# VH-VL binders against q54e53r186to356: the designs that were tried, part 1

All scores and structures are predictions.

Target 1, 171 residues: q54e53r186to356
Amino acid sequence: AFKKYKKAIEAFKFVITAPASALSAITVEAYKKYLIVYLIQFGSVQHFPKCTPAVVQRNIKSHCKPYTEFVQSFSNGNINDIMNKASSGAEFFQKDSNWGLVKLSIKSTYRRNIKKLTQTFMTLSINDIAEKVSLPKAKAEQFVLKMIEEGEIFATINQKDGMVTFDECFE
Below, numbering starts at 1 at the first letter of every chain, in headers, positions and changes, except where a header shows other numbers; antibody chains are not in Kabat numbers.
F, E and O stand for the ipSAE by ESMFold2-Fast, ESMFold2 and OpenDDE, each averaged over both directions (binder to target, target to binder). V2 = 0.75 x the mean of E and O + 0.25 x the DockQ between their complexes.
Where letters were taken out, [cut] stands.

## First folded at step 1 (VH-VL)

Design o7 (framework fv_ofatumumab)
Fold by ESMFold2-Fast, scan of step 1:
Structure o7 (fold): chain C 171 residues (1-171), chain A 120 residues (1-120), chain B 107 residues (1-107)
Amino acid sequence: as target 1 above (171 residues)
Amino acid sequence: EVQLVESGGGLVQPGRSLRLSCAASGFTFSDYAMHWVRQAPGKGLEWVSTISWNSGSIGYADSVKGRFTISRDNAKKSLYLQMNSLRAEDTALYYCAKDRGYSYGEFDYWGQGTTVTVSS
Amino acid sequence: EIVLTQSPATLSLSPGERATLSCRASQSVSSYLAWYQQKPGQAPRLLIYDASNRATGIPARFSGSGSGTDFTLTISSLEPEDFAVYYCQQRSNWPYTFGQGTRLEIK
């Protein structure tokens, strides 16, 4: 949830920014999780926290190449590139027990962008949603249907014309 | 030909319950949101409740929240309104209405209505 | 809740005349306003959706206009079957609300 990921990020930042004369394995593992969890929480990439030691900045990238390549793919916004980087790095993510976080980061980014649209528009076609969040139509439809199924958004889809009407659940 | 047929209305004492039904035909029921709208004798229209095509989104008028429950059965092509703790001010003709399907909240077809009278 | 106020409450006209019905919203509803016709003993019938679009099967003499808070339903030349009660309705915000109605009667 919002509070859990924010606390996790602060914990990772503490490890990464601790004064150091050499790069440690603990710092490497914290950095890997920092990159992915930051993406889940904020929908953007932050390469290094403020006050990261020079020795960490100089040496950590070579230990985290699959992670840095994966998060960088989100800057392009191309789902095919994101999926390709996830697949090419899968062995490393699985070895590190971070594969679940990687999958969640992909899901969270597109869900966040789609949910944003529900706050701005009353009605959009699947094509409109796809264009606005930079997804192929089939992928956009899949995300929208799953988000409705899971109660993450409240919307009605007319399958005949592909129109999505966003509604509000009162609380 | 789109048809909506309401049933279940009647005369009931305050505090009791009624369940309204609406049988739909002539369109793909599972593709559209459905609504209940009521009209008290000699008065105007009042929106009561809405349910999306998959029951994922549900809304109620403040006057009925906590007392009424909307539901649907897509396999049976039926819409329901469970009305509990009925009050005299719930007396009205209750219409089942189909959403237009483009903008959720525009009612393109209506049933003939079923009368609910809450009286001692 | 958004309150819709219709005017006049009653409009008395003869067949062949032009009818102009007003609906005003307490806050902006953009173009998310519909018009319905209701005859005695009958269910309402959708006439106009999204302020200005005629619903399927609605004669060309019916037209809607307006945006924001001020909306108009116009019947260019009244036919005998047009004498009925007319309601406006907004879908801009929950709860969905209707105006109190304008009764169009034969003079």
Scores: ipSAE 0.000, ipTM 0.452, lowest interface PAE 19.8, mean pLDDT 84

Design u9 (framework fv_ustekinumab)
Fold by ESMFold2-Fast, scan of step 1:
Structure u9 (fold): chain C 171 residues (1-171), chain A 121 residues (1-121), chain B 107 residues (1-107)
Amino acid sequence: as target 1 above (171 residues)
Amino acid sequence: EVQLVQSGAEVKKPGESLKISCKGSGYSFTSYWLGWVRQMPGKGLDWIGIIYPDDSDTRYSPSFQGQVTMSVDKSITTAYLQWNSLKASDTAMYYCARQEGYSYGYDFDYWGQGTLVTVSS
Amino acid sequence: DIQMTQSPSSLSASVGDRVTITCRASQGISSWLAWYQQKPEKAPKSLIYAASSLQSGVPSRFSGSGSGTDFTLTISSLQPEDFATYYCQQYNSYPYTFGQGTKLEIK
């Protein structure tokens, strides 16, 4: 959930920003998870928390190259670049047991992109949504249905023609 | 190493129930869809459906809706395909296959070895 | 349902030949098409996804092209291990559908 990830981020920040004379394995593992979980939670990249020690900043990048490359791919907003970096780093993410978090960050990106469409358009077909967010139509429909079910977006789907009407945001 | 290991061959009579399995290992089981594909003797591939292990969300081919049930047991990383009452026309090889959750990899990238189901009197 | 039609249904070829197999969708599927190879008594193996992307570990002699409704699988220089049945599959919309298969046989 939202609160769970926010708490996790604060815990990782605590480890990363702790005073240190050398880079530790615990800090490396916390940083890897921090990068991905921060992206899931906020949809943006924060490479280093405020007050990160100089020794961590100098040395950690060489230990986390697949992670830093992956999250950096989000800065240009191109889903194709994101997928390419996830694919090229997959073996490292799997070895670290972080592949699930990487996949979740990609899913979170699709959800954010769909939510942006609800703010721009009154009505779109499932096919329009799929094309705009670079998904197969079947997967775009699954995302839309799930987001409606979870209250992340407010929309009505016409089953006969596949048209999605986005409802106005209510307080 | 990613593996999908399926249960052994089955010989059944019409009207009997059957549950076959597909056990995943070497990957995050709940992060990938699992699909089932039928291949009748000497014929091509027919998609049955997919299930997402984390929440048991399912999509069936209309041809198989109500004919079979897909399920998962996350605690043992195993997916199941079940019939309540088998027919002779169910005789086929049944494959399970993994599907990636991101846009480029929505193909079935890893397949089980198959389970042969023979239904005859 | 989207119908996938493969052509030819079978072909005979020799080692070293260039082989092309075509797949046609009854409606637009963008690039959401995969190609699979199946050898006798074996499970299918993924070759190509997103119409043109090679699966990891697949030899570069395999290539895919096309978008919308018309797709092609090409084997630039046929090897002995390539004799198999090839299937296309659309994954744009449910239900997912396979082509009927193209059997590649030795001359």
Scores: ipSAE 0.293, ipTM 0.698, lowest interface PAE 3.3, mean pLDDT 87

